# Designs tried in a protein design chat: VH-VL binders against c1abc3. Part 6

Target 1, 185 residues: c1abc3
Amino acid sequence: MAAGVQGESVARNYAEALLVLARKADDAEGWGALLRQVADAINNDVNLSRFLESPRIAAEQKSVVLSKALGDKVPHLFLRFLQQLVKNRRQMLIPAIATEYETLRDAASGIVHARVTVARETGDEEAKMIAERLSKATGKTVVPHFAVDPSILGGVVVRVGDTVMDGSLRRKLGMLRRRMGGTRA
Below, E stands for the ipSAE of ESMFold2; O stands for the ipSAE of OpenDDE; V2 stands for 0.75 times the mean of E and O plus 0.25 times the DockQ between their complexes.

## First folded at step 1 (VH-VL)

Design r3 (framework fv_recibokibart; at its last look DockQ between E and O 0.55; V2 from the best seeds 0.00; counts 0 for: pae E 5.2 > 2)
Fold by ESMFold2, look of step 2:
Structure r3 (fold): chain C 185 residues (1-185), chain A 123 residues (1-123), chain B 108 residues (1-108)
Amino acid sequence: as target 1 above (185 residues)
Amino acid sequence: QVQLVQSGAEVKKPGASVKVSCKASGYTFTDYYMHWAKQAPGQGLEWIGEINPSGGSTNYNQKFQGRVTMTRDTSISTAYMELSRLRSDDTAVYYCARDYDFWSGYEGYFDYWGQGTLVTVSS
Amino acid sequence: QIVLTQSPGTLSLSPGERATLSCRASQSVSSSYLHWYQQKPGQAPRLWIYDASSRATGIPDRFSGSGSGTDFTLTISRLEPEDFATYYCQQYGSSPLTFGQGTKLEIK
């Protein structure tokens, strides 16, 4: 992987492996939710974080505790995944792995997140039409995240991934906003 | 050819321990989880637990938690299952069985089994 | 834990007949986690069907597996004398791993 992003490259590799297992189980969303719960516990529970991080506790002891706590509550291969992270001393990467898993899951399902900056607050109907238009234009399912910036003076700025703006898309959005109205004489 | 050869039959008294061995050959021992299962006379199969021979991590059926210990010696490709505080209802044939490593993604079945080890617990 | 209930407990048939063995799970199991084993008296179990429907190496095509969710079947289209044995289903998806209690297929 690229220099300077080694932690994220490791996390992505584990996330890819977990997503393969989750798809075998036909439950990519459920396994993602489980992973996020573990990640949140690590971030928010000081006792758990100290236990998992401690160099005085052997990996096998951590593995036994995980098996006792989770063994009847999670899929078998999910438990083995957590135990492998402990064996490799990567369990503190679980929050990063959860983030990479969610990104990979969304990309594989054709879901793309877009940042949509508008000059004024958007009504529910206009927001739905913008999302539908973005989805048609991109050929993917677009989840818009709206922000208001009055300084753009009535324009619309759309960012999808690393793409800053598409002039054709900007024109199409402008036509959509005119059609939905918001001023009547 | 893959082969799992278990240790011979054992007769034990209640309260004792037994340690059953399973020697693997014909494959890379550390690439596959090893499982243990119990079959009481005239009855079906019950999963006891598993060990990853590469690092020694284990998962046990809660029914056996606290009484079972699984270990391995990678230098002789051998897995072990020790059951302590034996009772009469521990009388059974005990099998080792091979499972694919977690990283292969599609394994999860027991493709090779040992011949079984009869453990008899009697006073 | 997931309970696998096999039916019938004993199935008495003659060579040449079709056999249908049922395995019902107490909750949904992915087909990728449902496997079948054959066991003859005095022998270890042998992998027979994996992933609900895939035959293990060397298993005759008269054996077929099917099903999804909670209901799975093993079908033998035309029984041969060597097919009389006990068959177990097994789930790998949830810990503890569990087996059905078995269906004994015996000669009538």
Scores: ipSAE 0.296, ipTM 0.702, lowest interface PAE 4.4, mean pLDDT 83
Fold by ESMFold2-Fast, scan of step 1:
Structure r3 (fold): chain C 185 residues (1-185), chain A 123 residues (1-123), chain B 108 residues (1-108)
Amino acid sequence: as target 1 above (185 residues)
Amino acid sequence: QVQLVQSGAEVKKPGASVKVSCKASGYTFTDYYMHWAKQAPGQGLEWIGEINPSGGSTNYNQKFQGRVTMTRDTSISTAYMELSRLRSDDTAVYYCARDYDFWSGYEGYFDYWGQGTLVTVSS
Amino acid sequence: QIVLTQSPGTLSLSPGERATLSCRASQSVSSSYLHWYQQKPGQAPRLWIYDASSRATGIPDRFSGSGSGTDFTLTISRLEPEDFATYYCQQYGSSPLTFGQGTKLEIK
């Protein structure tokens, strides 16, 4: 549940801070890759996830484990960044921070990530259509990330960067066409 | 003004341990990382490691890992470096030095140094 | 680890001359993480130049730092007697933090 609204805002603040440090290090791409590796390790290793999440294990002990595992393999301030997350008890936000970091980097390159919630699993053709329409509407290259929620039957919820677009698929496509000056209805 | 005052010279036999102290004054002790560096006679500087006085987290140079332990006592604004299983090539002046963490808006340089502690390891 | 190689190891000059001290990194280092320290015999090192080119508080204008990537330079435009010391470069980008072996600036 690191993806809550409050968690997303906090994660974005950390991602922005990390990106500033990474740019000063002349390696925003490398830092992003390292952050993604840490995020994936937390998502895929149950023992690591439990260790980092446990309130019974002191923050200092978690920092020592991170230092021993990563200290000579990552940039020094990147290690400090992870230790600061542990000190602030925000280490479980690392997957969300990685996603926000990737979104910030792609925005700088004209690439924008969209979270698209659909009622039914989307096929390849439908996914391409949605990506093309969102790219046309925003004037940027949009990479869609799909989530399925059967409870929204027939509806589509789209979040592009800081913008949330609500409505039925038919209504939303109509609005996008009007913005772009396309064929009516 | 900012000052870092280290403990006095030590003479140890091989296999012993030494614990050097660094007392900080003139600033908020827990806001700044503390580093330790080694300088053997006639040689250059070698980084040993760092400690965050706020949380106690440490990062050590792999060369010293397993022999070095850094601690602090926030009640007396003092950092400690303990080096165990001493060898003749541990003979050196050991320095503490202050640095900012990334939240303070400063980037990784040692702005104030202690006067140094000479540790001599001989039979 | 990043190895910093300073050259020359010893530089013999007279007061009034220009000194150029080099620091070469085995891997690229952001200028924001390259610093210089001055050390005189029997004394602790002192921060001299930080972020490759910024003079620390109280450091005279005759000192300047420059460089990026793998090649960094400390320049003293006109040597004064008090400038004869050992200068160390340091990188903060990668752990372990490392120093160069030092350049000893000595009177001819």
Scores: ipSAE 0.213, ipTM 0.659, lowest interface PAE 4.9, mean pLDDT 85
Fold by OpenDDE, look of step 2:
Structure r3 (fold): chain C 185 residues (1-185), chain A 123 residues (1-123), chain B 108 residues (1-108)
Amino acid sequence: as target 1 above (185 residues)
Amino acid sequence: QVQLVQSGAEVKKPGASVKVSCKASGYTFTDYYMHWAKQAPGQGLEWIGEINPSGGSTNYNQKFQGRVTMTRDTSISTAYMELSRLRSDDTAVYYCARDYDFWSGYEGYFDYWGQGTLVTVSS
Amino acid sequence: QIVLTQSPGTLSLSPGERATLSCRASQSVSSSYLHWYQQKPGQAPRLWIYDASSRATGIPDRFSGSGSGTDFTLTISRLEPEDFATYYCQQYGSSPLTFGQGTKLEIK
């Protein structure tokens, strides 16, 4: 757990740093998109992931590959950023950094990302309604990210940052059970 | 006072290699990127490439890719640029230039330059 | 690559006059990544203006930089004899880093 939290903190710090650079470039959105593309490549390309994760490959070699692959295709300082991650052996945090970057960027624009847990898959209309309701409730534009967990039985569990709103039937039933003197299941 | 002192003029034949040095002083050598630029006689400036503070990462202009090698010797605060397979159009003054640290909050321009090294390529 | 085109190629003026130097980028460049250098014959370039409008240390206030997007300008309000040199703009936004071809400011 500590390692996970520490990793998240590190990822956030890098995201903040990148966002500063991106803002100086007047292209926070573009830089975020590039970062996401790199993150997706890492997640979806097994060869790339293995290459970047391999301790047998020197950081310098990884940096050279990045330079050759991205050198004239991405902003100069964006490339440096990635190379710095490689230098610090933190290249595998790129997906996490991408997520944190998006969160930070959007927060600055009044956009809030919410993790929405539902008991079953939601349709497009239902998803839209949830987004609208959350937006109305928060006063911000909420982008919901849905996860399915049948164990909540119904309703929704919403996480925004460190805040959790549990409107699940599981919780409601649990409360009723406690009120009735029942044991926790 | 920050100073970048480059090696002296070189005369080379086509096909040869040249290695130019840039000795830094007056600052922490390992905190700054080093760049190299080319200026042909009577012409403008051309960026050759950069090397990171530790010397473990380089980015080259594609125009020079395969012929240029940048290195650093941190023990003597010296950066090197080697250009191989020289040709007549490599005749130029070559400059080293300091860039700000990427993480210092200051970045993106060359605040100090070496005095330049003339490299002449002639038969 | 981003091409920086400076104009005019040569600018002939007298001391006391106003000089306006242009740098046009082939693509949009952030002001934070547009810089100017001064170079005199036989000397290395010197940082002059950074972030499009910030004077480097020791640069007189008669020098000013402005611009955004693709159009940037270096202005000298009243030329002094020591101001006659070649000025280069540079972009740091995209690889490869590139310079303009320079504007030579010469005495009339």
Scores: ipSAE 0.850, ipTM 0.943, lowest interface PAE 0.5, mean pLDDT 91
ESMFold2 (binder alone), look of step 2: mean pLDDT 93; pTM 0.949
ESMFold2, look of step 3: ipSAE 0.227; ipTM 0.675
ESMFold2 (binder alone), look of step 3: mean pLDDT 93; pTM 0.948
OpenDDE, look of step 3: ipSAE 0.848; ipTM 0.941

Design r4 (framework fv_recibokibart)
Fold by ESMFold2-Fast, scan of step 1:
Structure r4 (fold): chain C 185 residues (1-185), chain A 121 residues (1-121), chain B 108 residues (1-108)
Amino acid sequence: as target 1 above (185 residues)
Amino acid sequence: QVQLVQSGAEVKKPGASVKVSCKASGYTFTDYYMHWAKQAPGQGLEWIGEINPSGGSTNYNQKFQGRVTMTRDTSISTAYMELSRLRSDDTAVYYCAREEWELLPYYFDYWGQGTLVTVSS
Amino acid sequence: QIVLTQSPGTLSLSPGERATLSCRASQSVSSSYLHWYQQKPGQAPRLWIYDASSRATGIPDRFSGSGSGTDFTLTISRLEPEDFATYYCQQYGSSPLTFGQGTKLEIK
């Protein structure tokens, strides 16, 4: 059901990203409630759903409508998260993202092991920062196991259990690696 | 190396408009939000607004709403800020600044050198 | 909008002394959305501390940031001549983005 297995994976990646932001804002519960309200509005308001889904309406127009409707009512970064979904043409995944966010919040804290594939060997400080970011992104204690694959073109590939993470998390880790290295490689 | 280079100083009459440019290099222009800030002589920084260079969407500080327009040209990696109906209190250095767009703390990691706009009769 | 009030407006100290710069928000701001910039006369601002406590690349360890809620602090443990500048705090937890009015560090 829903967006299917592939869409569910994408929705989970966005939910994990939002949870990281919400935890930094010290309001994971509040952001979850806001996300659920937006999801419910999309599910229950035919005009809103039709507007957001329409391929004939530019992403920029959709972002403007979201800004006008929500700008004063929600945290700025929450609004920007929604606008990024529109930019990526993922706004119809909002209900699935809300469900995945709720699932992540309900999960008990635990230790998980992750395979982290990198283009070059990592130093101790870089490895520690990657572990900290994965722990924040997942809300769990992540123990990373590094593998080097020079054939990947920059960035990192993260696998937690049987789930592969890409997109926002991959770009975030790529940026972290560049910061630790001092220059972009 | 990341660099933001702004257009040169301008002198304008009250009631005129000014358009300041900010040319980006050393990174993918469309991946990072661009912000504009005002600094009057001897004063602090004041946020004017932001633009997403990919889609062109903008968000302005209410104080400048109706007088400011932000645009970009992706073919030359340049952002623009146009301020209309200029008043003497618009005399200031205007800065463009790049914001980290991804899920890191949002801050301005690179700034343009600033453009002095003088409004005088 | 969230108003950031910095104190003192001007702080006169000598090299070797400890500096404590305050930034107070009119409403609670998560530490993840509070940042500090250094600006010298005639120059653009430069990112100094982000996420309330993280030093930007190249910033000496004599600089530290702390705080949460409405009260944030930038501390310089032992002032060097190059540290005399104006420091601005900035929040991005609520629209519009706002800056404090600045604290000017000047040589006594």
Scores: ipSAE 0.005, ipTM 0.483, lowest interface PAE 12.4, mean pLDDT 81

Design r5 (framework fv_recibokibart; at its last look DockQ between E and O 0.39; V2 from the best seeds 0.00; counts 0 for: pae O 5.3 > 2)
Fold by OpenDDE, look of step 2:
Structure r5 (fold): chain C 185 residues (1-185), chain A 121 residues (1-121), chain B 108 residues (1-108)
Amino acid sequence: as target 1 above (185 residues)
Amino acid sequence: QVQLVQSGAEVKKPGASVKVSCKASGYTFTDYYMHWAKQAPGQGLEWIGEINPSGGSTNYNQKFQGRVTMTRDTSISTAYMELSRLRSDDTAVYYCARDYDILTGYPLDYWGQGTLVTVSS
Amino acid sequence: QIVLTQSPGTLSLSPGERATLSCRASQSVSSSYLHWYQQKPGQAPRLWIYDASSRATGIPDRFSGSGSGTDFTLTISRLEPEDFATYYCQQYGSSPLTFGQGTKLEIK
């Protein structure tokens, strides 16, 4: 279930808290990876999801299962964090928390994720060039996520957070048409 | 003021069990982990294990695994440590200690006064 | 498990002198999970230094903690009579929680 707006804010708060712990452990990346693994497990394992979501199962039982499953495989504070989520009945926010954590972590490291829409599938070289150009333009390390949309005709549309940079041919042509007093074809 | 008050000294025979209590006051009992440590006479500290705030999860030192049971009674803010199949080398002072919560990061900041357990034939 | 080795086992000094206590870990420990405790005979341990370098509440400024990775140090700049005790380092960066064997600081 997609966390509503309120759920997103809660998820962010937990992500911030976890990031602080991870940084103290000097392993923000490692903890993020672990969190992602747990999130993926929840998303991909129906039995696990049902188990964690079930209100018929006591929080304590869920906590014990987490302890048995993760045990010494993860930092103890990481496990405690998850158990705290269970205690607060917010274990189903773990996927959202994972996403927010990654966002926060990357932001702190100067990494920016960008959604890049292209008209055609890009090759590896072209993808690399786009990433480099975006990185230079922003002064940050940009990780592009590509989507193909033939309707843009050409160029690129880049979305970073709430900011959109539309360098598509569609936009350019649209602007020209408007300037020329042209009607929608 | 945070206080941890432990039960009194115990004398046990080998093979018996002992249950030590630790009553907490001055803070929200259900927000903190509780740890237990062992200190043999003239020796250093040894970690026995921990119990989470709800009492539903425990982590024990492998050395004590199978002989130790930690529990909590939240209604009276009391933690318990039970050690079974006692032997002479279990003679020690046992301490409860409050751990920090996952948000504040403050370590074992408060300790009980200790409980002497003597195992003798 | 992470083994903490403290040195020296016994340190004999006089009031007014500088004391340096070492705690070496068998593997790297985050400073956030390295702590020191003071214990006097017949008493429970008391938190002394936390996060490798932070003084617990009420601890005099003559005490300082330092170090990272595998090497940590507790320093007392000028010993007072009340400082003579046993000091333990402790880690919980990984399970199980472990203590050093302790350094006994005694009056020369």
Scores: ipSAE 0.021, ipTM 0.620, lowest interface PAE 5.3, mean pLDDT 87
Fold by ESMFold2-Fast, scan of step 1:
Structure r5 (fold): chain C 185 residues (1-185), chain A 121 residues (1-121), chain B 108 residues (1-108)
Amino acid sequence: as target 1 above (185 residues)
Amino acid sequence: QVQLVQSGAEVKKPGASVKVSCKASGYTFTDYYMHWAKQAPGQGLEWIGEINPSGGSTNYNQKFQGRVTMTRDTSISTAYMELSRLRSDDTAVYYCARDYDILTGYPLDYWGQGTLVTVSS
Amino acid sequence: QIVLTQSPGTLSLSPGERATLSCRASQSVSSSYLHWYQQKPGQAPRLWIYDASSRATGIPDRFSGSGSGTDFTLTISRLEPEDFATYYCQQYGSSPLTFGQGTKLEIK
């Protein structure tokens, strides 16, 4: 899987490389769909995930299995891309690469994906309001992707592209500090 | 100067195996894919498969799957193609050819001189 | 597999004439994955045109490639004696990689 921020950066680099190949093939949408299908297979098939992750199985053996399973079903350079990930021991980043690929394609259309970390699950109404506020703030069409982290209770953290926005807790703390230091009126 | 030099002609009996070599020089061997193609007498070209010399990963044409094995030895910049269970219709000139850019896949820009394999009883 | 059909199979022309060689794919191929090779008797093939329209290093301006989708063409505007050879198109988009059966350009 992804290794935090560093893993996300590596995944973005691979997603950028794949998008260049997909555009050369005149099929960025189709390649994205194939990548998502592979990512979902890794996430949902325990036997496939174990096979790809196992240090007991040589990279060459994993590449042979990929070639036999996918060789005639996917574009040739897409297969080569997957084999390159296996060679570099990056095959477990495929789900993260798929997400970054989708983000890059959406950015080209004026659509950006935001990672929104919240203290609790959001309802559909709240999700819509957050999307509208972020779209207004950025001047782009923002699609929020929610993650729950109870440790940020009373606040929210938003990452849009390479920008991180610290939410309500820091702002409210600053206001409280100013009020406590003020002269009584 | 980029050169691909192949091993000499071979005569084999039906059912035998043949291993053709392709020695590369004039470039970094592991930076380019190596392909193999077959050309039967008076016929066109047929792709057999490819190998990435850096990692050893291979992709084969399903027509040859189960009978072909591609390997390489990076210490001597040499690629090999072994074809087993030979039949008379395997009689052909076999070519190795370099794929210009390993990351993007380019046309076959340099070719070996060819190796004639004759299968006869 | 993608089948590449070349026409005509043999083209008999004289030096100074224009040659037009066709390559048709059984399904759409990105122009970035369509290449042409020249082969003379007893010799290995040589890269001639890549990405449908780009001349390989050293190839004369009289050669041009064009096309997209399923229809691709190699044109020689004014034949020279050294141009008489067999030309193969090749696709790189789908496995297995495939070649056309070739067009033999011969002197009349």
Scores: ipSAE 0.456, ipTM 0.790, lowest interface PAE 2.7, mean pLDDT 85
Fold by ESMFold2, look of step 2:
Structure r5 (fold): chain C 185 residues (1-185), chain A 121 residues (1-121), chain B 108 residues (1-108)
Amino acid sequence: as target 1 above (185 residues)
Amino acid sequence: QVQLVQSGAEVKKPGASVKVSCKASGYTFTDYYMHWAKQAPGQGLEWIGEINPSGGSTNYNQKFQGRVTMTRDTSISTAYMELSRLRSDDTAVYYCARDYDILTGYPLDYWGQGTLVTVSS
Amino acid sequence: QIVLTQSPGTLSLSPGERATLSCRASQSVSSSYLHWYQQKPGQAPRLWIYDASSRATGIPDRFSGSGSGTDFTLTISRLEPEDFATYYCQQYGSSPLTFGQGTKLEIK
């Protein structure tokens, strides 16, 4: 299931609720790490993902499995939160919720995370330059997360929070204008 | 106005099962988790588990896992706890208790009067 | 699981005296998840203090709660006859939920 704009709004609402609980527990960092671990397990364990996604398994059965697996290992209200997601059929949004939680947590601390899509692998030196440029542009400390997509024709696509910067499209248009006798780019 | 009324005392043989009820009134039953706790004679309190009356999801203390089943009937605002394969050390008063807020982990603000379960051969 | 150890097990005092009841957790517990209950013989427990320091509705101001991390206390500034009971601390932050073993506050 692919998350759209509506899915991001729903995920943000759940992330806000979880952050309130985590702050009440005095552990916003720890609850974020737990949520990321669950999200990674869903993304990397095919049996778990199939189990959670299956419409043939009742929400109550999914809830029992979560309680048995996690009941002694996570905060009590974190477990209740996961069970509420299952009840609402939103457990497949957990990776998106984790991303929104991290964004909300870091916005309060002056740190922002940027999703940076590049055409080819980025070395450590280039990554540091990109982070520094983004930090200057946003006025915050930017932590970049790189993904490779060769189809963007050598450009860079950057998402910082809700803002998207797409250098790939502008570079392609600039190259086309120059080839037709354009004045610049 | 909030009230939790439990079923009466039970006397059981080892190996049997018991089902204790807890009837809620004075509030919206499905908005609050219902908890169950055990208090053996002269002893402290031990948490058994909880049920979300909305949807019926449960969390059990590992000590009771496999022997306890919590259910509810929302049409009569009643929660149930069933304990199977009874032993003599299951002799205790069993309490139901409501928590204050389903999401934020507030305290157990209202308790039932308790149900004495005696297991003897 | 988080073990809550209450001390003393029994506290024998007279009306008018100050009582201090201790609850120590085996690991840190948020104050927002540490609660106190009073129980008299033959009765169900009653919520007394929640969030470590907030009095439940109708609880007299002679009761105060404090503490954070692993160390929490319930203090009664001047004992009244109705205050003699058993007091339990409870943590709500980690599964399983656990209670302390209780402090029995009895008349000397």
Scores: ipSAE 0.365, ipTM 0.750, lowest interface PAE 3.8, mean pLDDT 84
ESMFold2 (binder alone), look of step 2: mean pLDDT 93; pTM 0.951

